# VHH binders against o26223, part 195

Target 1, 191 residues: o26223
Amino acid sequence: MKLLWTSQHIKVTVHIDGKVSKMDVLEAIKTRRSIRKYQDREVPEELIDKILDAAMCGPSAVDERPWHFIVVRNREMLEKIPEVHPYGAMVKDAPVAIIVCCDSSLEKIPGFWVQDCSIASQNILLAAHSLGLGAVWTGVYPLEDRVEGIRRLFSIPEHVIPFSVIPLGYPAENPGTRDLFDPDRIHLEKW

## First folded at step 11 (VHH)

Design C31 (framework vhh_7nfr_2)
Fold by ESMFold2-Fast, scan of step 11:
Structure C31 (fold): chain B 191 residues (1-191), chain A 124 residues (1-124)
Amino acid sequence: as target 1 above (191 residues)
Amino acid sequence: QVQLQESGGGLVQPGGSLRLSCAASGFTFSRYWMSWVRQAPGEGREWVSSISYSGGWTYYADSVKGRFTIARDNVKNTLYLLMDSLKSDDTAVYYCAKHIHSSKPKTQDAFDIWGQGTQVTVSS
């Protein structure tokens, strides 16, 4: 039998671990955890695009927006990352990784690109979490051996600085949430 | 000028095959999910298939699963529907449709640009 067109024939806009879920901004910030274990499951390209769109929406010093991104899905390339990044062992098990880079030719104020790329990296983590994915920020800059190792692996030009490697995928662990609010760190009007 | 133009329809016998094409112009085709939607004589629209902007993900209506294949060529800005083992119930005007968002398939109101349609008739 043929049916008239209905919403039942079309999947919903967001699909999270086989389910649809919703998370507001404060919940996403408070419940995001570093995820280092991933399901053997491909991440849709539309989710990567949403994550990168969010990454580029971060504020930057004097609106310099110096970030560039490399999306790595090739298993052989992912497996080589731990060779130049000792704390990046989980990357080889991820279905995809994003390398956050700074194009120094776009830098307007020396040194602020570190803050710009940190903001982009955090937005990737939050966006991934809000979409039902898990991710972890693995540091590259300012560790020169990691910077040069990643540069060589991905043929990154000398004027471009790899900042972070962020593996992501559907989570295969649930470390739970943390309540980190400490009112003793808040000073009213003066120290 | 934003346009979608279908071609490749025609008369075919039951069990036959057809390849539909949809030429896109006036927008960045490679950034959008695309769908095929059909309308049989005197009936409402029936969603047939959707494909992600890269072609990495595809979805099919139960009525066509295993018989139809949706594909795209982002260099040529063209969407395809390969139709095998055609049945009389597949007789319809087939429309190419662009999704409003660069996102996963939604309900029937998720499309902002439609083609003019191409007729497929499955008859002996």
Scores: ipSAE 0.000, ipTM 0.120, lowest interface PAE 16.8, mean pLDDT 83

Design C32 (framework vhh_7nfr_2)
Fold by ESMFold2-Fast, scan of step 11:
Structure C32 (fold): chain B 191 residues (1-191), chain A 124 residues (1-124)
Amino acid sequence: as target 1 above (191 residues)
Amino acid sequence: QVQLQESGGGLVQPGGSLRLSCAASGFTFSRYWMSWVRQAPGEGREWVSSISYSGGWTYYADSVKGRFTIARDNVKNTLYLLMDSLKSDDTAVYYCAKFIYSSKPKTQDAFDIWGQGTQVTVSS
């Protein structure tokens, strides 16, 4: 619930604990930030399900939809991710992580699975943000040492390619917004 | 067509408080980020605070953090700025601003200021 104003005081209840936050698509896109610090607090299964539903709604080349997802909640497994991913130190402190994978047997057009899995990853970030959670995309593909490390750690078959590891949780930091609009990158009708 | 009408300014002693209001019309207020921007005598415009269309996100300039609170009422189409512990450096004309493409304005940001502003003077 948000109580914006009272007769004597201005009150704003900030939804930072995973309560449903109403924001339009543009607001969600512009205010989403990478979150690497999480509360020691469980993320309900229903929120993960909503996030994964959003991930699967992305456009996909020739509708191949090659994505598979591994949901990791086991503390021992989360603590091992930094051992195979140098920039994944924050994953061990997250209550849950989603590993976005491509099942190459579902690929209909060569190479477009990278774009498909990128779209799924971004949808996870936006959906998490819209639900009051924080997340960060940590890259796996195309770095072969990370791909094989994650594959080994989670018993991923050879025909399945781990693409990204996305830790998420209730945010324990508020980095603020970024002003990234640059009109010098917009060309009218010709370069 | 966009109209923003600021009010609530005045003369106040250092350490005092003021509440500013901005009545908005001519656009769908509930779908826009809103901000307060101020301009002190002889200085450029300075961003003060921003609030998301839903009120779920608020941001403050370092100079006012912990002293000012921004809020909005989407039913009344009104933006507020509660100003506590006012300092002489807070003396400025305060403007209500609607954003086009940015949630946190810089000098170059695309934003509209449609009102006359409201004068805040902090003086003994």
Scores: ipSAE 0.000, ipTM 0.101, lowest interface PAE 18.8, mean pLDDT 82

Design C33 (framework vhh_7nfr_2)
Fold by ESMFold2-Fast, scan of step 11:
Structure C33 (fold): chain B 191 residues (1-191), chain A 124 residues (1-124)
Amino acid sequence: as target 1 above (191 residues)
Amino acid sequence: QVQLQESGGGLVQPGGSLRLSCAASGFTFSRYWMSWVRQAPGEGREWVSSISYSGGWTYYADSVKGRFTIARDNVKNTLYLLMDSLKSDDTAVYYCAKWIYSSKPKTQDAFDIWGQGTQVTVSS
């Protein structure tokens, strides 16, 4: 038996023939947690590419796929995000952040871009988790002061709406498990 | 026959290290969250650590964070607890348990299939 240590918070057990165990989709959904503390480690570009590929695989209303993404690695730019986003203090300490945007020119049905970008954001969180990274969704839309702050900071055009800022990195915290299943929220046949 | 068998406990000096093992048989080990729970002399049971079915995610009690490491080998059906910088307060019987993922890991009713336990004593 060989134990591979990817980090203090993520452990990989490898069979002696070199096989690596991986999280299945239900485990990924159930165990994903918001991570706000990151190791001082670079996230490889290949992992960001995999995450963005997953983000674009989400369903969208009338297949409009209105999302665009800004990948921010520049330390000076990351340090400016908390100035326009009060609850984004952790972003300055992350090695990378993804800004999820809606290009309103791609919108085919009014208002559904919010659901589309929410799906893309959640796929980013799940993909990051499955790859051994931690992430957190920090809200931008519908708070107009944050929308305009982020737009100005990243030179985002007027027809594009910044939706969320998602810092990512190797986790430097390990939040406890949550028992979230509530059968009282499940109704059979009628309310 | 379903069974969990802990091993690797013993007497160790403060600051020492131990590796606990739990051999699982009779069920599909790779499909279950696994946990370590301990019981100190005269105390109630305390959750120590949990690991997901794939080993991709781990959780630790604040009292052991940074000192203990949980790991698993799904081919060998074995759960591990690597214990570093042991303190006298770590003296306890350590139990291996299957965790039901919808339950809180700090409650005893969150676990089924308890092992026999292995004694860890940290003493000069």
Scores: ipSAE 0.000, ipTM 0.091, lowest interface PAE 20.2, mean pLDDT 82

Design C34 (framework vhh_7nfr_2)
Fold by ESMFold2-Fast, scan of step 11:
Structure C34 (fold): chain B 191 residues (1-191), chain A 124 residues (1-124)
Amino acid sequence: as target 1 above (191 residues)
Amino acid sequence: QVQLQESGGGLVQPGGSLRLSCAASGFTFSRYWMSWVRQAPGEGREWVSSISYSGGWTYYADSVKGRFTIARDNVKNTLYLLMDSLKSDDTAVYYCAKGIYSSKPKTQDAFDIWGQGTQVTVSS
């Protein structure tokens, strides 16, 4: 897929019916849930492009930005993901999935690409939620069998590491929000 | 046990306004999308509007967009539908529904109706 905009043009989210919608950042973070059931409905390319722009806006170690993304809309390919990813059964029912990858040739500091790709993955989840979509992070790295399975399925080069598979679509479930604040995990001044 | 109790319906003239309420109990109201669904005499159920957990997201059927406003009060566990510029075609029983998120749900899709509804009649 090709990006169709610049950052300056991404000011406001627009719902599928054309209505402008706003969600503040804290609300988006607190209300985002993993969504594993999707409507039988295509996600517009413009929304995927906005999500990928958000993914690339994350901080990265020494600004290495090692991420690459594969956008999968082909039904036959989506149906094959569960064969190489045991916890990816829901992917076959999604209208689209994004595979987050690290190009190791872009890595400037060994090992930090994992954090970089984690940040990109979370930004995809938050951006999807802010645009009225649902998504879920399914782990690939560091499980070598999943890494190699996804690599072979999508013809990913040896120097590129698949990190996560994120199916997304219009939600067909409403799990509600979570209350996860735990003050016992906050230490003042010392452990 | 999920319980939804609608109120606020009545008889109004065309161009009039009504405010519907839905009192919710038996679940954590603030954690779920809520919707309004209506059924006119001799017709199937029609989705009217939906609102997100926090109220930050709202969707409306094309037939009511610009005239109706959906709102919620998570402290009072109450859902509202503010209906302006009412037309004879808005005559229906209005139901409050807890359901799966959808910006364009089909009639009956992912919505459970637990209340008796509230009758809205628009007639001169």
Scores: ipSAE 0.000, ipTM 0.126, lowest interface PAE 17.3, mean pLDDT 82

Design C35 (framework vhh_7nfr_2)
Fold by ESMFold2-Fast, scan of step 11:
Formats: sequence, structure tokens, C-alpha cells
Structure C35 (fold): chain B 191 residues (1-191), chain A 124 residues (1-124)
Amino acid sequence: as target 1 above (191 residues)
Amino acid sequence: QVQLQESGGGLVQPGGSLRLSCAASGFTFSRYWMSWVRQAPGEGREWVSSISYSGGWTYYADSVKGRFTIARDNVKNTLYLLMDSLKSDDTAVYYCAKAIYSSKPKTQDAFDIWGQGTQVTVSS
């Protein structure tokens, strides 16, 4: 099976978009913006795989890595998300969404899964941005009605907690950059 | 019940063509990478081709590039392998395989569901 990774991308009438954002880490962090408007264009599976790989590279408390991900491309399912998430209207217009979940059976230190899943969610946003995509974090946890709504909609087991819903796609908006540096929030040696 | 069932194998002359089919049931076919893997008599398993869940990406082993075409029909839950310019070296049992994850398979261990196989014999 030595040939599993021997490959050639083929597309008869359309080439895979080879233009990925070329930016360093600091530029990606500083220029990432929440994107809520998407082009009517599919996101390649290869890019979703890269994003999820980046998500799983986040640090977690005592290496518990409690995250699981649901990738949603089905238009009917995407259109149902706003019914259980009132501020998730943009999700129905996205070509794909990632639901970040915590498997509570993997938790080693109580409560730290929230930080773990926050880190995974942010890595999704940064990775998407670096690959020329736009995304936005829509909050699920700790709002009980959203947690249970998403759980029922996607048949998520009771021991698994939906944390965030992140729609993503090629951006159809370009919000300006922001300078958020505030030296008054930095204290040297003591408060 | 999760199943993959291959068909379309047979005896064909060198330079001939065959179309293999794989009928999938019991899982959401349209959400997984699918692959063809073959095993020649006395040899180990050899990866032949893979296709993404949308059909937008296809990959081929160097030994079959330009001769084989992998395709899928997500409405019919069927995977295909169109084999042109067949050579005696293509003689093998061909297996349909589902990737564990909805991504390109990296190793033999990347497959969780296998079909029973269909015999392809290329001989005069």
C-alpha cells in the first residue's frame, strides 16, 4: 500500500482554486474578521480537512483533547440551524458549517473543556482566514436552549456538548482592518 | 447494516475496457471519500484510486493514471471505476472501500468498510 499518497488532482473543466492567502501568523491574527456573507461557491473538502487538522493542534488541559466536529453541508440542515440559534441566521447562507463539540467522557479536569473548545474554535477561524475563507463563531454553550436545540437537530448524544457553530465560505464582504492595541490594558510587574 | 457490493468484473482481452460498480448501503455515501483497492494473486493490497465525497477531487496510482477513471453517483449511492487500455498487470480482485474519515485516506488503516471484491482477469 505504498501508493496511498501517490496522487494527481484532476478536474476536466474547472481547476481547484490555487490562490490561498499567503500571510504569516501575526498578519492572520490581526486581519481576521468575522465574515457573515458568503459567495455561492463550494468550499473544497481539502480545505475543510486542513482547517480541522489545525483545530486539533490546539493545546488542551492535560492533553485531554475533548473536541469532536460535525461538518454540515446539507442545505436543509443548515437552514434549520437559525430555528434553534436565533443569532445564527447567516448559517443558512453558508456552503458549510462546522459544529465544535465536547465529548465529556474525555474530560480529565472539570470545566477546562470550555477553554479547549474555545481554542479549537479560534484555530478554525484563523485557519479558514489563512486559506482565503471567511468564518464566524456563533455561540452555543453556555446557552441551554441553543445547546439542546443543536443536540436534537444533529442527534448529538447526551454526553456530548455542542459548543459553537462556525459557518464558513468564500467571503462576500471585506470589512476594514482594526487597530485594537490598547497599552492601558498592559501592567508592568504589578497591577 | 453497512454494506459495499462490487460488480462488473470478468475476463477481458489486453487493451479492452471494463466498468466496475460498487453499490453502497447503510451509511451516508455522499459524505465519505471512496476508494478502489486491488489485490493480485500472491501480492499485497495496492491502492488504485480515490474520490472525494463531492467528486471534485480524484487521485490515481501511477500504474493506472491516464487509463482508469473513478466516478460516483451520490443519488444512486454507487461508486464506479472505468478501466481503459487494460494490461495483464491489472489482473486482480478489486475492492471498494470506504474511508473512516470524510477526508483523503492516508494508509490501509484509513478504511473501515470493505466490499467482498470482484475479479478482473486480463488475458488473451
Scores: ipSAE 0.000, ipTM 0.128, lowest interface PAE 16.8, mean pLDDT 83

Design C36 (framework vhh_7nfr_2)
Fold by ESMFold2-Fast, scan of step 11:
Structure C36 (fold): chain B 191 residues (1-191), chain A 124 residues (1-124)
Amino acid sequence: as target 1 above (191 residues)
Amino acid sequence: QVQLQESGGGLVQPGGSLRLSCAASGFTFSRYWMSWVRQAPGEGREWVSSISYSGGWTYYADSVKGRFTIARDNVKNTLYLLMDSLKSDDTAVYYCAKVIYSSKPKTQDAFDIWGQGTQVTVSS
């Protein structure tokens, strides 16, 4: 007996989450979920380029656009991320991760780079979802040990601050959508 | 240290079959895409086939599609290539390759190749 010699003949039903579909912005916002399980399918460079283009389209304070991105596809490097980010265990299972960074030399006003990089991170999540991919935001800043761990691992200069690590891939899970609308949080004209 | 040991090559007649094996050690085999690459006499390296770490995704070069089957056993850390309907132009040294860049499982530049390969000779 020769185990697995016919792996190509094994029937696998694949979820069509990787297929680009027409989705308006509101639908994308409401149906996006954190995805932590990925197919071991390759993610084309073209899709990552589209995601990064969307990330850079976010508003930034005084148009400072301080973001830089590291695209990690190297399997050995992805396996090392959980060593410096304890809640990033799923990153080793992803085909690719994007590290969102702030180049502090581009900062025009102190502190607003956090909001700028948050916007870029959210655009990555929404763009990935709209392209049939799944992603999750794993926090780096402001946790000093994670910031320094990621900096050392990827040879990031001292004037650059790693903000988030976002693993991406075709989803291997399909969590249900959430109904989060709460009218008690809306105040008309005053508190 | 990463080691890949290919075996199963040999002399076979046109239309025959061979099964190649690659024993992997020194890395977490179950976490990497794996590929087969071949090199014919006087030619450059040619990508043959790739398989995802779960085995759920497989890719084949047009020249071998429908004739070759790539498979893996993550418990035994072994990669396989079943070759059917062999042709004289399949004559080459076959190398097992670890894919370092998951986005490029089909490109030779993304492969780490260790070992001496296994010779396949198809002669009439």
Scores: ipSAE 0.015, ipTM 0.517, lowest interface PAE 7.9, mean pLDDT 86

Design C37 (framework vhh_7nfr_2)
Fold by ESMFold2-Fast, scan of step 11:
Structure C37 (fold): chain B 191 residues (1-191), chain A 124 residues (1-124)
Amino acid sequence: as target 1 above (191 residues)
Amino acid sequence: QVQLQESGGGLVQPGGSLRLSCAASGFTFSRYWMSWVRQAPGEGREWVSSISYSGGWTYYADSVKGRFTIARDNVKNTLYLLMDSLKSDDTAVYYCAKDIYSSKPKTQDAFDIWGQGTQVTVSS
C-alpha cells in the first residue's frame, strides 16, 4: 500500500482545482515529455502565474535575469505563429503560449543571455508538467527569419530578442517516459 | 538479462543477527543506488535502507536506524544488509531493489528492478 510511501515525498503543490500534487522534483524531471496535443480546456491564469514565477527563479549569469515573457491567449495570434515558425504548427491548437524574450539592455555579460533564457524555458516546461499541464519548447533563436517573424508578429522592440515559443495546455497525449541514463557519460574523479 | 538475487534469510531468535546478500548482474551495479525494501504478512511494502553508488551515503528508515547497516561491494556486484538486534516486527520478506532516480529516500514506484525476495523470520 502506498500509505507508507506518502511520508517519503519531498514536494507538495496545491492545484487551482483544490487537489494536492505529490510529484517530487526528480520524478518531474524524469517524466516530463514534450506535449504537442492539447485538450480544449482553458488554462487558469493562476497556473500561468505560477509557471512564470518558476521561470524567473532560474539562475542567471551575474544575476542579470534578462528574461521577459509574452503570454498569448488570443486565438488569431496563436494561429499566425506557424506562418513565421515552420515547426510551430502545434501552437495554433494550444490554449496558450509563452514567448520567452531577452531584453538585451539588461545583459551584463555578453552572450550569457542564451543560457539564461534556456534556463527560463526549461523551468517553464518543468513547472507546467508539475502542475498537470503539457508543453513543448519550439526554437526561435538563433534563426534570424524566425526571430524577425516573431518580433514583427508580437510588436517586440529591436533591443529585445525572442528566444523560444512554448505552447502549453492540458495534455491530450501520453507519450510515456524515457530512461536516458547512460553511465558511460559519468566519470569518477577524472575523465 | 538484468537480475537481482537475494540470500541470507532464515529463522533467528529475537536479539539475533542476520546478514542478507543481493547478487546483481546484467547492469553496471557500481553506477546505481541500491535499496532494501521489506513486506510483512498482510502489510504494504516498507522501505528499509538505501546506499549510494559509491557507498559514501547511506539512509535508513527510523524503525531500523542504529540496528541495520547497508553496505555494498562494487567489485563483487553485491549489496548487503547487516541486521543486528532483530525484533519480531522485523519479520518480513526482504527485497533488493535497483533505484531509477538515484535519490533518497525512494518512493515505491522509483524502483525499476526487484529481486525475488528472501524471508526473514524472527521468532523463538
Scores: ipSAE 0.000, ipTM 0.094, lowest interface PAE 19.3, mean pLDDT 82

Design C38 (framework vhh_7nfr_2)
Fold by ESMFold2-Fast, scan of step 11:
Structure C38 (fold): chain B 191 residues (1-191), chain A 124 residues (1-124)
Amino acid sequence: as target 1 above (191 residues)
Amino acid sequence: QVQLQESGGGLVQPGGSLRLSCAASGFTFSRYWMSWVRQAPGEGREWVSSISYSGGWTYYADSVKGRFTIARDNVKNTLYLLMDSLKSDDTAVYYCAKHIYTSKPKTQDAFDIWGQGTQVTVSS
């Protein structure tokens, strides 16, 4: 019993989940789940570029767009993240992580960079999901110990604030979908 | 610049052991799945084993499971195949190969970089 490949010229395509990539925006929002278990596969650079393009397309207060991104693929660096982020244990098992940062020198209105980086982080999660990947937002800001730990680990300058660490990979779990609609949280015309 | 170079082949008697090595250069070795593929005289290529980029997952052909162990050293950029309990049917040229993006090689045929091969002969 052996497996034989008799032709080197059989055209092979990169595996892309076409069903997920054809997902409409409401389906993507409703079916995205936090994914913390990843297949041991690389994520192609082209998919990371698409995700980061989507991240930068979010609305930003007075169009300040203070976002910077660090893409981490180095296994040794990924394995050090849990040392400075206690709830980031899954990051060491991910093939790649994106660190969302704010360059405070780009901020036009004080304090709105938090919303800006939150929008970028959510767009990363949705874009990853639409491309057949799983991801989870692990919080860094506003916890000072995590901010300084991540800053030191990745040589981030003092005027730049690490906001979130988002591990990404092909999912190795399927938690299913949730219906979270709660009409008690909707007030008509006034509170 | 990009190359894979196998070594460690040779002549051994049935029941013997060999360790093959594959030195990788010119690409980020630690980010790719790697495989061993063999070709016996007069036959087509047969997939032998694959290892994930981290070494956390390994796959083996049914013909070698329990006898061969695939391993990697990402610091040295080197892939290994530890072959135990060798049989005459294991006689082949052994190639290391870099995966494009597939992770289930027994159902895939997707390699972009190949080594030149190393000969393993199991004979009395």
Scores: ipSAE 0.000, ipTM 0.117, lowest interface PAE 17.1, mean pLDDT 83

Design C39 (framework vhh_7nfr_2)
Fold by ESMFold2-Fast, scan of step 11:
Structure C39 (fold): chain B 191 residues (1-191), chain A 124 residues (1-124)
Amino acid sequence: as target 1 above (191 residues)
Amino acid sequence: QVQLQESGGGLVQPGGSLRLSCAASGFTFSRYWMSWVRQAPGEGREWVSSISYSGGWTYYADSVKGRFTIARDNVKNTLYLLMDSLKSDDTAVYYCAKHIYNKGPKTQDAFDIWGQGTQVTVSS
């Protein structure tokens, strides 16, 4: 018998004024913003688990699913990230960060792990937003100094590549939404 | 003194139900993921179910999904396994186990503290 792992998710939807209280997918995509200021408030583990479940639901090249995740809550460790990641200054103020990694031993076709980990990172951002949290993507790969800095800081083995660092928390800023639709980038039938 | 103590095992007929309990002491129970692992005679250990430290997330082996429910009481420092629709194949010693790393399902984690086990026998 093959052993299969299955998560159980309890969903409760409350209708107020005849409206569904949770965000739909298109709304989540259109209203998600990079959040770099966080409340001094812990993020429950249940929300992190939901976010990571969503991350692992992404498609991957030839179903290789090479991703691994490090959840960092330790304040001392969070404060060390900006020392090896110059664009990660906001991580010091976040209650938690997720490091998205690729286990290269799981890669079935060379190079597609970058796309796989990008998809996982985007799912983290969308899931966080849908749950009332704010997050921001900060790049690690392909910058060699950041890759090796993060690797050393978190004892990541040689065959595993840190891809992104995503701090998250309850938002302490509201930048509003962006209107990014540009019809000039859409070509019908022919260029 | 760190320990896990299981109880609630016994003999039941096929289709019956049992509730296992695991009392934890000597560590901060509310801060760790917990699992149930079973071992049938002559077989290796089989992971059964895991629960997050808050109780918000639960995972089940395919063989028990829909029949077993894992739960915890962080005030009482107690882990539970509610077993319904028991089958002869569920006959095993059931162990309570503490995760080392507070991470997801058994595939990613090892255990550092084990209980003594409680025997569950499903037969007519």
Scores: ipSAE 0.000, ipTM 0.142, lowest interface PAE 15.9, mean pLDDT 84

Design C4 (framework vhh_7nfr_2)
Fold by ESMFold2-Fast, scan of step 11:
Structure C4 (fold): chain B 191 residues (1-191), chain A 124 residues (1-124)
Amino acid sequence: as target 1 above (191 residues)
Amino acid sequence: QVQLQESGGGLVQPGGSLRLSCAASGFTFSRYWMSWVRQAPGEGREWVSSISYSGGWTFYADSVKGRFTIARDNVKNTLYLLMDSLKSDDTAVYYCAKHIYSSKPKTQDAFDIWGQGTQVTVSS
């Protein structure tokens, strides 16, 4: 037996064992939306592993791959995140959150860790969407108060920088899709 | 000095109950996921149960679900396994283990600190 979830813009088929039908890459990119409302359902460990595998497959400057990830499932810990992140109120209602971090000891080229961790964060969002989950990127770096708050809350060492907090779960909202194509931003041959 | 020390094992009749404890020291216990892992005579290590930082999430192996309860006391730095309806197949050395990662373990390499174990024998 399988479960079928259908939105007005996409159709996702989930087997009762947690398998999800594959959408193509362009569809995933175009239909991904920030999701801030989640069903009261656990996300299987296997799906988190697939998402983190995708996160680590991003390109990085000089192949430095400085990312580390903290997976937070503890409800009491999730409830404390909004105390140090004002726009992270939805995290307390999520079944799980991923904290994307940079280990500065792995950085080979100055400053590119921000791009590396941005790529990892976006891959988490796309992978989650492709697996029938919803997620949202809540920014931590470069806001010093949020960086220090998250560091203290999760015992993150000084050489490691928390970059983003991404709550995720099965979506309890469908904000629809947007057509964001703007040809005025495309310049041929020259500016 | 970082260590985990189990206690509470012993001989019990089938259908009986035991409460295992694991005292943690030398690290900030409240910041780590913890597990119970067992090893029966002549067999490999089998994961039994895991608990998140403060008990918000618990996981159980299918073989013990509904019979065992994992719990923790972060003030006392102690992990517990409450074992009910014990069967002869539950006979094993039970180990307390500290997680490297905040997730359900896939292999024994998920743990960096292990206790010395406590023997549980279920026999008539």
Scores: ipSAE 0.000, ipTM 0.114, lowest interface PAE 17.1, mean pLDDT 84

Design C40 (framework vhh_7nfr_2)
Fold by ESMFold2-Fast, scan of step 11:
Structure C40 (fold): chain B 191 residues (1-191), chain A 124 residues (1-124)
Amino acid sequence: as target 1 above (191 residues)
Amino acid sequence: QVQLQESGGGLVQPGGSLRLSCAASGFTFSRYWMSWVRQAPGEGREWVSSISYSGGWTYYADSVKGRFTIARDNVKNTLYLLMDSLKSDDTAVYYCAKHIYASKPKTQDAFDIWGQGTQVTVSS
């Protein structure tokens, strides 16, 4: 016997450039795509503030909340990121990037900061999408050369670990949505 | 060598028009937002207008909106300010400036490179 669940929707109403946008949480999750091409249009500070607020709302192991964020808008600094991150070429073309960091001094349970910063990074991607922006997660940790390169470039202290670099902007591309549901990966009661 | 050089200023009657140009060299002009900033005699600097890398986005101070048009030519590495319906209050030295950030400037610290300026005098 199987119960058929109707998906409940949570409506999010956001003002974007004076326009009201409505998106179901499930729709936001299913339609978010990695965006690597950006308009040269500015991203208002109020939208970055909303994105960072969402980032800090994620669950955290024993509520340690070890995340810190660097907001980079300086063109010369954005242009230097590809020098220390080989797959971060798109960052130089973005109007802004967020560097998600972990302050290891705030960690209460060893190793769980990776999950905490992953959740914060995903919330940034979803929040950006819901606000009409595009973003992509570029990996830093655990690649030692990238961690040290980003640390040196942004004067990050040794007790703080750069986790991800997320460029953001108004999208200049529209990749189609993906159908990723695979029932063969779902096991009932046992493996 | 990074530099910005303005031209096109001069004496014009109220209601007249002028076209300012700014020649950019020593950096990849097409990758930076650019602005026009003016300074009237005895006053501080006042931001006038900004333009994005492609020219797709423009911003204007309320004092010049509807009268001035900012434009750029990324092939010629040149920024323009088309000034119409000039008023005596538009009298100032006009500077072009290169942005540090891809945004409308909040302070003069938003710019890292400035031109030498070109004088615009609106007088009868």
Scores: ipSAE 0.251, ipTM 0.691, lowest interface PAE 4.9, mean pLDDT 88

